# VH-VL binders against Protein cereblon (ohgt), part 41

Target 1, 230 residues: Protein cereblon (ohgt), of Drosophila ananassae (Fruit fly) (b3m1f2r157to386)
Amino acid sequence: LSRVPGVDYLEHILFPGEVLPFMIDGSLFDDEMPGLDGLIFGVGFPLMQPPEDNPHKLYGVTCQVYEKGESGRQLVFYKSRALQRIVINCDDIQGPPQYIARNPTSKCFSKVKILPEYFLPEPLKCVDMGSMSRFRDIPSMRDKYRRYQLSSTPWPADACQEYAYEEIVERARKKLEIHKIDTMPRCPIQLSFWLVRNLHLTEKMMRLTFLTDSVNTRLQLIGSTLKEES
Below, E stands for the ipSAE of ESMFold2; O stands for the ipSAE of OpenDDE; V2 stands for 0.75 times the mean of E and O plus 0.25 times the DockQ between their complexes.

## First folded at step 23 (VH-VL; framework fv_temelimab)

Design g3 (from j2 with light chain L95W; at its last look DockQ between E and O 0.01; V2 from the best seeds 0.00; counts 0 for: pae E 16.2 > 2, placed apart)
Fold by OpenDDE, look of step 23:
Structure g3 (fold): chain C 230 residues (1-230), chain A 121 residues (1-121), chain B 106 residues (1-106)
Amino acid sequence: as target 1 above (230 residues)
Amino acid sequence: QVQLVQSGAEVKKPGSSVKVSCKASGYTFTSYWMHWVRQAPGQGLEWIGAINPEGGSTRYNQKFKGRATITADKSTSTAYMELSSLRSEDTAVYYCARVETWPEYGYFDYWGQGTLVTVSS
Amino acid sequence: QIQLTQSPSSLSASVGDRVTITCSASQSIRYMYWYQQKPGKAPKAWIYAASSLQSGVPSRFSGSGSGTDYTLTISSLQPEDFATYYCQQYNYYPWTFGGGTKVEIK
């Protein structure tokens, strides 16, 4: 089994300052996986290099961590997966940093600083919460499932500030309606990252919001962009 | 709305080849694997193979011994399944089906309407 | 490859009956799904093996099991439930299906 030691793949919330030893190679986006939709989650940057405003850091990368197994019959399977926001100090990178490309082919490794919050495994999907997973896709139970997920997940205190964002959601909805997008996550955490992807923000703003550790602050930032455009 | 629309029914002679198409819409084509499954008349379901449209990586059931070729055209959001050296036992309805990324959700969530391929002399 | 054996291959039942379908795997697996198929139609995603509820699926359907043994249960069979049900594993390649269980009207 190929596994990253010390990582709780499905339920662990990673806090700022935690460091994950990480090996990156062409199998990061393993073609044996059923799809790529969740492999690059949140914000994708056109330039797969450190930004000019901070050339020492790679930001806004979704790190896919998974456990891969092989049976005695050489049958491949995956047991667990997690998607996390990461920051990489460029000085820590050993090897070419092409791993952040859509289809990386090079191998490198680095220490990875884990940003707070836990990314859901799929867009608009919820983490498997054991026996509660039966409610995940039931419309009438969806909110209950999400509330349970949020309440049972040890989120950092600063991840959820006390701000009202209903108005921001409405403004976003109206803007997205023009693009015939009428479906968006109701979970604030999912929504904050989903909006970054779908509102066609500037790269700088995308990076800024992506690096923001508070869901409410992200939404406020996003909201500010909506006001400027209206 | 996710839709998978397959090409029409085919009648083939033994030894020939058939290529079935599956046009996807309503979602990002390159984000999901496209699988092919067939069902002989009155029989169960059999997995043929799959393709990742993003990178073109494929998986095959070794039972077909290289007779099956699965391809995808990103520009048209269309997946193809070609089966060569056809035999009567290949007579079946062939389905394309989409699969999500997360292992727990790696089921066939959407299916094409099916394409009947009849192999007869 | 993983072999999935469904039992029974067919059954006759009446409306209101409790129906139980089993799927046995040749080795321990985690990822199993059930499909419903009606004549002349493509299979329809139905229920995750370990889930008691699924979107769009009536609450009378439930899935249970782990390891090598999985069960689909219909608590009270309704007219629209007459169909063939298949289990499918996606734990290992090649992915495989059970032989199916046809639920017929008694």
Scores: ipSAE 0.000, ipTM 0.505, lowest interface PAE 12.5, mean pLDDT 73
Fold by ESMFold2, look of step 23:
Structure g3 (fold): chain C 230 residues (1-230), chain A 121 residues (1-121), chain B 106 residues (1-106)
Amino acid sequence: as target 1 above (230 residues)
Amino acid sequence: QVQLVQSGAEVKKPGSSVKVSCKASGYTFTSYWMHWVRQAPGQGLEWIGAINPEGGSTRYNQKFKGRATITADKSTSTAYMELSSLRSEDTAVYYCARVETWPEYGYFDYWGQGTLVTVSS
Amino acid sequence: QIQLTQSPSSLSASVGDRVTITCSASQSIRYMYWYQQKPGKAPKAWIYAASSLQSGVPSRFSGSGSGTDYTLTISSLQPEDFATYYCQQYNYYPWTFGGGTKVEIK
């Protein structure tokens, strides 16, 4: 489990890849927010209903600061990007979390558990060629054996991965503005979060897509919202 | 100024239903959860459930699940709590209360005046 | 569900007394909240996040505690402090309250 500084509350669900702008009291920067880009902090979603089997948990994301500016003498403007889904045991939170939209004035930290992202492509069926090796010594069949061996090789994992969700991608392209489509990632993990960010999903669907660790399931949930007419 | 105004007192028979209203003013209704808490005469406070008016998401105390229904009307800034299959132990003052989002989730910063619901024969 | 056990359920005290109210949770919680209620009125938010006073609450009130054990203390009881005090947790649904502590004169 990882310890993160600056655990704050956010009133809505934030998905990996989203930008979170905020302002803080500049005096907090001395100990926990060094003068370099890259500060990582946690953001929890207290208004998101936790799963019934984890009712004492606070779900959230890690965020990393990538841009710093000045908003005035006392308040400092930052941009951060959500990176990883996390879960926090509320008992591990040290200090009073504040809503980040209200310009936090105190520090808070906690141990967090980084949630996994599982993606299993649908590979082509692999065939064991061992039983067919005896045909290599027959000249009239040697060419057929080599052709069969080539045809039995599975697609590269990256290629199979791309095809597993192409229907969802095509349906999403029909609903999105062209300038958003140019930013669509190829990685299925990043794509699953990008789709949630760029599609206007219901609060229930945002919760369901956030809570699943399976990228395949997340994409199927998103796809179910895109299916209107065949 | 934040104000929560509830409907008037009601007398009900066992087995019937009651629906209490809570009209909010002085703040953006959809930005805060609305909760319902009851207090039997001479007794403590008991949480019933809540609604997020923006999305319509609800949460219920398991004790009341199946009997309590919490709804909200964004156009009138009004929350409702309906309790069915009333029993004599449901006699209580019913409060609506807003959840403060600063600095902490989970406490009730403004309360309605309360609605007395009496369940008797 | 998290049970909050408030002690005492009732107490009688004089103006100027130091009063301590205890709230124990059946399992660890993040923060405890406190409410003051006078007869015939709705509860008022009093102490949030275990130790922070709500606006307008006199400095003679204080809150402390962590984990399972929390206290509300009145350092020098005043006539307007005679009321019922409730603790509340929000970590786990259903949100639960303590049974209340009625602070009475004399």
Scores: ipSAE 0.000, ipTM 0.405, lowest interface PAE 16.2, mean pLDDT 75
ESMFold2 (binder alone), look of step 23: mean pLDDT 90; pTM 0.919

Design g4 (from j3 with light chain S52Y; at its last look DockQ between E and O 0.01; V2 from the best seeds 0.00; counts 0 for: pae E 16.8 > 2, placed apart)
Fold by OpenDDE, look of step 23:
Structure g4 (fold): chain C 230 residues (1-230), chain A 121 residues (1-121), chain B 106 residues (1-106)
Amino acid sequence: as target 1 above (230 residues)
Amino acid sequence: QVQLVQSGAEVKKPGSSVKVSCKASGYTFTSYWMHWVRQAPGQGLEWIGAINPEGGSTRYNQKFKGRATITADKSTSTAYMELSSLRSEDTAVYYCARVETWPSYGYFDYWGQGTLVTVSS
Amino acid sequence: QIQLTQSPSSLSASVGDRVTITCSASQSIRYMYWYQQKPGKAPKAWIYAASYLQSGVPSRFSGSGSGTDYTLTISSLQPEDFATYYCQQYNYYPLTFGGGTKVEIK
């Protein structure tokens, strides 16, 4: 996987619920893949054991994918897939296990399928970043910056449908109060993944949620767990 | 080349309905949302609603309070906008415009030529 | 709904002039677009994602802004640039347009 200059990549271990930022050149996408199947690219990652409920695939990772592009005026721009879900076919895994880190020679390699979601324009130009923008390139503040960026990014209108999730939000809020968490995303898509990450869900439920393509269904699944615990 | 060709001008009486068509060509019809925007004479642009031809999902401006119905026929690559209970204030040029489905920047990159709908007694 | 206020509503300028149009949003948005419309014609995509020119748009055009404030600038106005320009947001439903800015010949 080609790196974008100026971006400091974290050494990351892939776990369900983790947000993995990717800077990807569009040329890295598999041209042989039909458009209907999504986008596939090569990535190095640590070897993981698939769950018993799905022994053929690894799920449960979200990533912020940045794609370098060029306008008709030869202006360089980036497209972003915020909170993009990825899936790995275990049969495609090659090479030795290693972290998704700076050492490419030790990485496992596989085609990673990016599941359907949506692109955000201007991923490197974040709205309302305020003073946090100055910390983008500071290693000790990088994670905080990224979290802030994700939380402050407004989602496109088409990405958000009208869902009846107010009750779910309220139940989640109550549950999170014990952890001194009183704020959550308003956008349904952001919320669905945020909840998976911040609620103490079972691993199975986390995987199911990330596998689910519908925001509404994700929220319903999450909601069902909250009901059981109450 | 991408083309959005709309139906011809309409003259309607108050209280009646009008259905405007927008035939798309030169691209994959189901890969773009079709939006409808109108413009009253000498006025600005007003968004009416949109449809995703792939799944049939729709969005509407609540201003129209259910008077607007947007549909799409994949077999003919044609989108429709029906406006009922017409009023004189509905006199406008109605445009269809496409927006690429995600992933994309999502703007009205191509527009139809417009359909004038005149509502008069 | 998001209100987009364009300023000015109209302006008169001469060929070669620098022209600046502003669009102010009632709240912070990220997805701002600009369209050019000439009399009797449909709008044309002009600037997408606040600052990127649509294919075919001359380089004398530029867009900038973030949050609530966006601008379209013409560095040197040409005869073919006389038109009405609209900003539009795609952040929230309902989608909304600015009131338009008519650029007229002085």
Scores: ipSAE 0.000, ipTM 0.523, lowest interface PAE 13.5, mean pLDDT 74
Fold by ESMFold2, look of step 23:
Order: sequence, then C-alpha cells, then structure tokens
Structure g4 (fold): chain C 230 residues (1-230), chain A 121 residues (1-121), chain B 106 residues (1-106)
Amino acid sequence: as target 1 above (230 residues)
Amino acid sequence: QVQLVQSGAEVKKPGSSVKVSCKASGYTFTSYWMHWVRQAPGQGLEWIGAINPEGGSTRYNQKFKGRATITADKSTSTAYMELSSLRSEDTAVYYCARVETWPSYGYFDYWGQGTLVTVSS
Amino acid sequence: QIQLTQSPSSLSASVGDRVTITCSASQSIRYMYWYQQKPGKAPKAWIYAASYLQSGVPSRFSGSGSGTDYTLTISSLQPEDFATYYCQQYNYYPLTFGGGTKVEIK
C-alpha cells in the first residue's frame, strides 16, 4: 500500500491472522465497512526494537475491519484482522501516532512497505549447495535456484533433522491441546503464524519470527524453541 | 539511576551561536529520544526539537528551523543543540529531556539541570 | 500547532485550600501532561496521560479532562505544593506547553 490511513501504535506484536478489536471515532474511516472488503489500516509496534541497520524502522501489520459493532454516534466498536507484515520508515509518518487502545482522535498516515512471505516445498533439504549450483547456469532453472537459496537455512546439517517441516509439525502436535490441533492450518504460511500465536514464545523469539520473511526459516526458529522447551 | 548532565552557562553576543551538550548516563542512550526545551527568564516552556540517537532522525519546532541543529554522538552518549544567529530573545535556560524511542506517552520523565545562555550586546 | 491556554496565570491560596488549574487546547487532543517546577529547578513530571499520577506524587493531586478541557486539582494544599504548574500536549508536533500557573501562599 502506498498510503495507509490510521497508522496507529499497538503495545505488543500482532501476527497475521490475529484479531484486533478497538473503539474509535467513526469519522476517522473514509467509508462504511462493506461485507468482505472492509477498511484496511496499519498498526505499528513501537516497543519492538528495530534491527541495528534499520534505526528508523517501525514494524507492524496491516489490519482489515470485518465487523462494526453498535455504539454511540461518536465512538464505534470495530473488530479487525491482521493481514500482512509491514515496515514503515519513521520519517514518512505524517501526524502524531496514537495508541489504538486509547481511542485515537486524529488520523496518522504513512507510506508502508509490505513484507514478503515465501515458502519452498522442501525447505530443510541439507544439500551440498555445490550440487544446486549446477542449476545456476541453466536458464530455465535459474529462478528456482535463487528461490531455493533464499529459503535455505544456514543451520548446520545436524540441526536439519530436528527442524524438518514434518518434524516441526509433529513436535507442535505433542505440545498442544487436542482442541487446538483441530484448528491447525495446513497452509505453511498460515501455520507459521498460527504456531507463534499458540506456543507462547518469548518476546525475543516473537521479534525474530516476525522479522523473518522466509516461512521455512520462521518454522525453523519455532522448531528450535520446541526442542529447548522439551 | 538515569542522569542527564548539561554543559555550563554561556554568555554570547548577538549574531553568534551556542552549542549546549547533554551527557546521558544510567540507561541505553539509543533507546530514547532526546528533546530540547527552553525557558526564558520569568517565562514558560518552549519546545525546540528532538533527536533519535540511534539513527540521527530529528524533529524541529518550525520557529527554530534554519537556526537550530540537534545532533547526537552514540560513542559518548551525548546529545547537542546548536542555536545560531542569536538574539536577545534567545536568552533562556536550555534543558535536555528524554522520551522513549517510540513515544508511547510523550512526556519528559528525566530532565537535565539546565544551561543558562545569556545573549547580551 | 496546538495552543494551550492555562488559567489562572497565578493564584494565592492557604494551606488546606482546594485548588483547581485549567488547561484548554485549541483543538481536541487525546492526552494532557502536567509538570511541577520549583524556582531554580528543572520541571518534574507530575501527571501523565491526563489522569495518572507520576510515581511519588501525593494522592491529593488529581487530573481529569478530555477533548479540549483539562484540569489539575489539589484537594488540600500543602506547603510543598507552592510551585508553578505547566500543562503539555504531545499529540501534535510541535510540542506545546501552557503558559503556567504559579501557586503562591496567601
């Protein structure tokens, strides 16, 4: 999105798929919320420490309103769902950001960059990259080779057995209550966010998993936590 | 034990400049914005501007744009405010004060002791 | 920019009196902040986010208000409360302060 209305602060990290309820002056939205295509706004995490090479970065998510409650004419209750991870250059923020839980009184706008999500179906193949380098020079395979390299973990080969995608899923199933297992998504992208929500990670690990663009790497970070806790 | 220690009083002539320092200790310098506020004798408080020491991002009161320069040195945990083209109206006590890097509440929880700058012909 | 109009500019009161200081913003804001300043000293944070007392502030102090109108109240004035009080807004740059209210012994 080139410009997001209502770039507000949230005191904790919110992952894609999570619900964010709030109350706000109804005039801060541009139009009435339609059925499945409600208003989209941004939420930043000011208490999340940025990486050292990005001192002016504010990380957050887009949210889409999907429910409008009954309220007085001035304050309206909304529910929204986080969709996409974003990053904001703090110098692009126009207006004073306000915490969404404190009923913001004015709009704050910014340009945002939507962070990518990517997944390689065989993410933890501990292959000799030399063998994969042979595909670098074949034009039809060059795109696939680059995609595989970006998704490949730098972890030692010994660790690959513990963090294979299938093993991560089975370790998570052993730690979760049965009723939660019934809600476990099969989509790897959604699964990585669902696991973060359901495993109660430390603040440091939540930051690391949020900052990771590779679904494969995010799952490996989560998997390392499962080993340490067992 | 957060402490903000400012440089000593200065007497300047009109048209000159002054650079006030604010040395921070007792906390992680880059986790907080450093703000500058002044107070003329017998008068109220006036915000000058701020810096995020981590990356050097600055904000200025438009009244001081072109005259005020706010900088920070991470290696010494010191912030600086330089005011140029001084006039008699710039006679004031200059304070540094901190606010968390992401201004959740936007209030100044710790202040320096103040630096008196006197501009006289 | 947001203009803050603080009233009164000064007042005289006796120990034990109830004192009320007002701060009006030129447009609606979300939170007001208050500082106490004694002569020759830097301001001290006193009330944040309109109504929360800073740690160590006596319970005889209270803050209230919303929108454009905010108050600081001292329920029973004590000798150590004689000072100048400033309101401040953070919601819009440039940050602005009220003109101050000097509280003096009657």
Scores: ipSAE 0.000, ipTM 0.398, lowest interface PAE 16.8, mean pLDDT 74
ESMFold2 (binder alone), look of step 23: mean pLDDT 90; pTM 0.932

Design g5 (from j2 with light chain R30D Y92R; at its last look DockQ between E and O 0.01; V2 from the best seeds 0.00; counts 0 for: pae E 18.0 > 2, placed apart)
Fold by OpenDDE, look of step 23:
Structure g5 (fold): chain C 230 residues (1-230), chain A 121 residues (1-121), chain B 106 residues (1-106)
Amino acid sequence: as target 1 above (230 residues)
Amino acid sequence: QVQLVQSGAEVKKPGSSVKVSCKASGYTFTSYWMHWVRQAPGQGLEWIGAINPEGGSTRYNQKFKGRATITADKSTSTAYMELSSLRSEDTAVYYCARVETWPEYGYFDYWGQGTLVTVSS
Amino acid sequence: QIQLTQSPSSLSASVGDRVTITCSASQSIDYMYWYQQKPGKAPKAWIYAASSLQSGVPSRFSGSGSGTDYTLTISSLQPEDFATYYCQQYNRYPLTFGGGTKVEIK
């Protein structure tokens, strides 16, 4: 796998104010992206645009850093190495910000401001468990893969929840049971972001939650949403 | 183009050891697992073990009970399979084969030409 | 280990015939792989992920199956198709192969 220069794939803790340059192509797997400091795309909300209260910034996106790989069939693929909450200053954007969508249609370059939180990596530690990565997209093995993913990703214990969140977890579990989702992160930090992705929250709530720097507050916000829907 | 070139045929006595090499080219050596499979004359295929050249992690068929040792040299893009305490039953063609492990398909997409190892008194 | 049982072990067929080879696994697997081997040659990747043809494999070949039962089919056997075919699983270590099916000229 080819690494992006300047990116620490294994030990990244992103701090407030840290700037990560990125460029994204409408085709995420296109090799024709010269001058990249990193292959990064935003995973975020469907209608990512600056909020009304601050039209100069795009908030609430998760920056995903990739490492390039090759297949035996002459295919190129990218493996994610890092996820982090980001803010994009609209003034720094070169090109339309549609890149944040799932299927961006244009090239865009910008500086990304890293939001406060610990690094949220995809599994960086690969325990040789029979190439578990191959089961990522296999429905019958999805849960096993998820468990592997959760267990292989360490999180700072000191950043974990100070308040009880068991009730919130249970409410979330019940809601997700309908979708046959029963695997959730144990770490509150992971959980808070995982819930945002897996609960069908409003865009506003998603954005609010993603912009919240406190895991406790995130969970409380999520919890409040669950109460309203019940 | 992807190529796996193995060392030449070996004739060994029982109790001895053999080390077969497999030189890889045409791809990033560390990005794929290298497996070893053997085939006795007129018989089927038997998996021996594998190595991840990047970290050196290995997997073995327990059938060999520690007789097989698989190694890899990243600097030369070469994988090795050593089989000790050779028996007549170990007479076979030994193949190295590359396995794509990401993102979903784990199969032997490229094979070496094979190395015949003959164990005879 | 996962046992793969191929059926038949051998078959005789004529050019133009439809040929079906089955591979049964002792437990459910996610993907089955198939290889073609000709005498004196190394196996060649033939079908991956149960139904996807390796590059260069003619369209007369097809693969299907799920769970424990998988099949390789040749819609119209050609002279170059006479070979031994092996199924293989990568679901659990140790990796295992089927016993092979030799397709011979009738």
Scores: ipSAE 0.000, ipTM 0.502, lowest interface PAE 12.5, mean pLDDT 74
Fold by ESMFold2, look of step 23:
Structure g5 (fold): chain C 230 residues (1-230), chain A 121 residues (1-121), chain B 106 residues (1-106)
Amino acid sequence: as target 1 above (230 residues)
Amino acid sequence: QVQLVQSGAEVKKPGSSVKVSCKASGYTFTSYWMHWVRQAPGQGLEWIGAINPEGGSTRYNQKFKGRATITADKSTSTAYMELSSLRSEDTAVYYCARVETWPEYGYFDYWGQGTLVTVSS
Amino acid sequence: QIQLTQSPSSLSASVGDRVTITCSASQSIDYMYWYQQKPGKAPKAWIYAASSLQSGVPSRFSGSGSGTDYTLTISSLQPEDFATYYCQQYNRYPLTFGGGTKVEIK
């Protein structure tokens, strides 16, 4: 499990790829933490309901600071970007979490479990494992190979719905303003999160799409909302 | 000061229903789950279900599905549990209890005083 | 659902005795909680997260365990400790409690 040096609360769901600006009291900096450049921290969603079987789970994202903004004497402005979905065992949290919008004044730490992102790009292409098998022994590629291997089992006849991926993309392009389309990610994992935010789905659908580990299933859920308006 | 104040004792006939209230004070009502637990005389504790007052989402013990209805009123900071088709074995003290969301207290940290429901013919 | 088996169901002990109560879960859990209940009163939170004492709980109480087996121990029983103790899991719905252990005066 990954450790994060900060765990803060956010009042709404934040999806990977989104920007989270915040301010923090500069007096929190010391020899061990002179600033936050490049820091990876956790943000939890305490108002998001856990799945029925997991009452002590706090869902959230990791965020990485990538920009220090104009800072005043007391408050320092940072921009961060959400990277990965996580789940936190509430018993692992050390210190008092605070809402990030209230300019946290305390350090809070936790172990986190990074949630997987399973994606099979196209069902018919999963049988080309031969060209991918040479990457299984390369440490930097090992996680990517495992994700691909887990998603490439023989699929049932309805697995052809994976081809709806391109249809979902084209339907989304019809509903979005052109300036938004220019920001559409090419990575299917990031695209699935981007679509949820930019299509203004209901809070229920945002929760469901956040909780799904399968990118394919997330895209199917998004696609179902696009057909409702036909 | 967190307080959970429940409605008074009730005597009911078999086949009727009862609705127990739990008024919360001293904390942000919509930020915490409210649970319902019962205890038959001389017996142990049994979980009935829970509600998230913010969105109205509920969880139920399958044993009570179809008979128990848990609701919350945000404007009065009050949770309700209604049990229908009462039987004599439903005679119990019914508690509301809050779940602490801070990790070191992730359990029933505050309990109501209990409401005795007696089901008799 | 997760069944919690608590033993003993009752015990008689004298002031100063060491008392041990066990709670066994039907499957591995991350969360075990303990409550003290005196007659006519609502339960009180006592031990959380298997081993952490609630504020105001005397240090003669301790909790331990992991996986499926958990224990509450009172190192030197005092008159105010005569009560019923319940274990509880918050790992999976439905939430479940042990059957209770009644600690009585011998």
Scores: ipSAE 0.000, ipTM 0.411, lowest interface PAE 18.0, mean pLDDT 76
ESMFold2 (binder alone), look of step 23: mean pLDDT 92; pTM 0.943

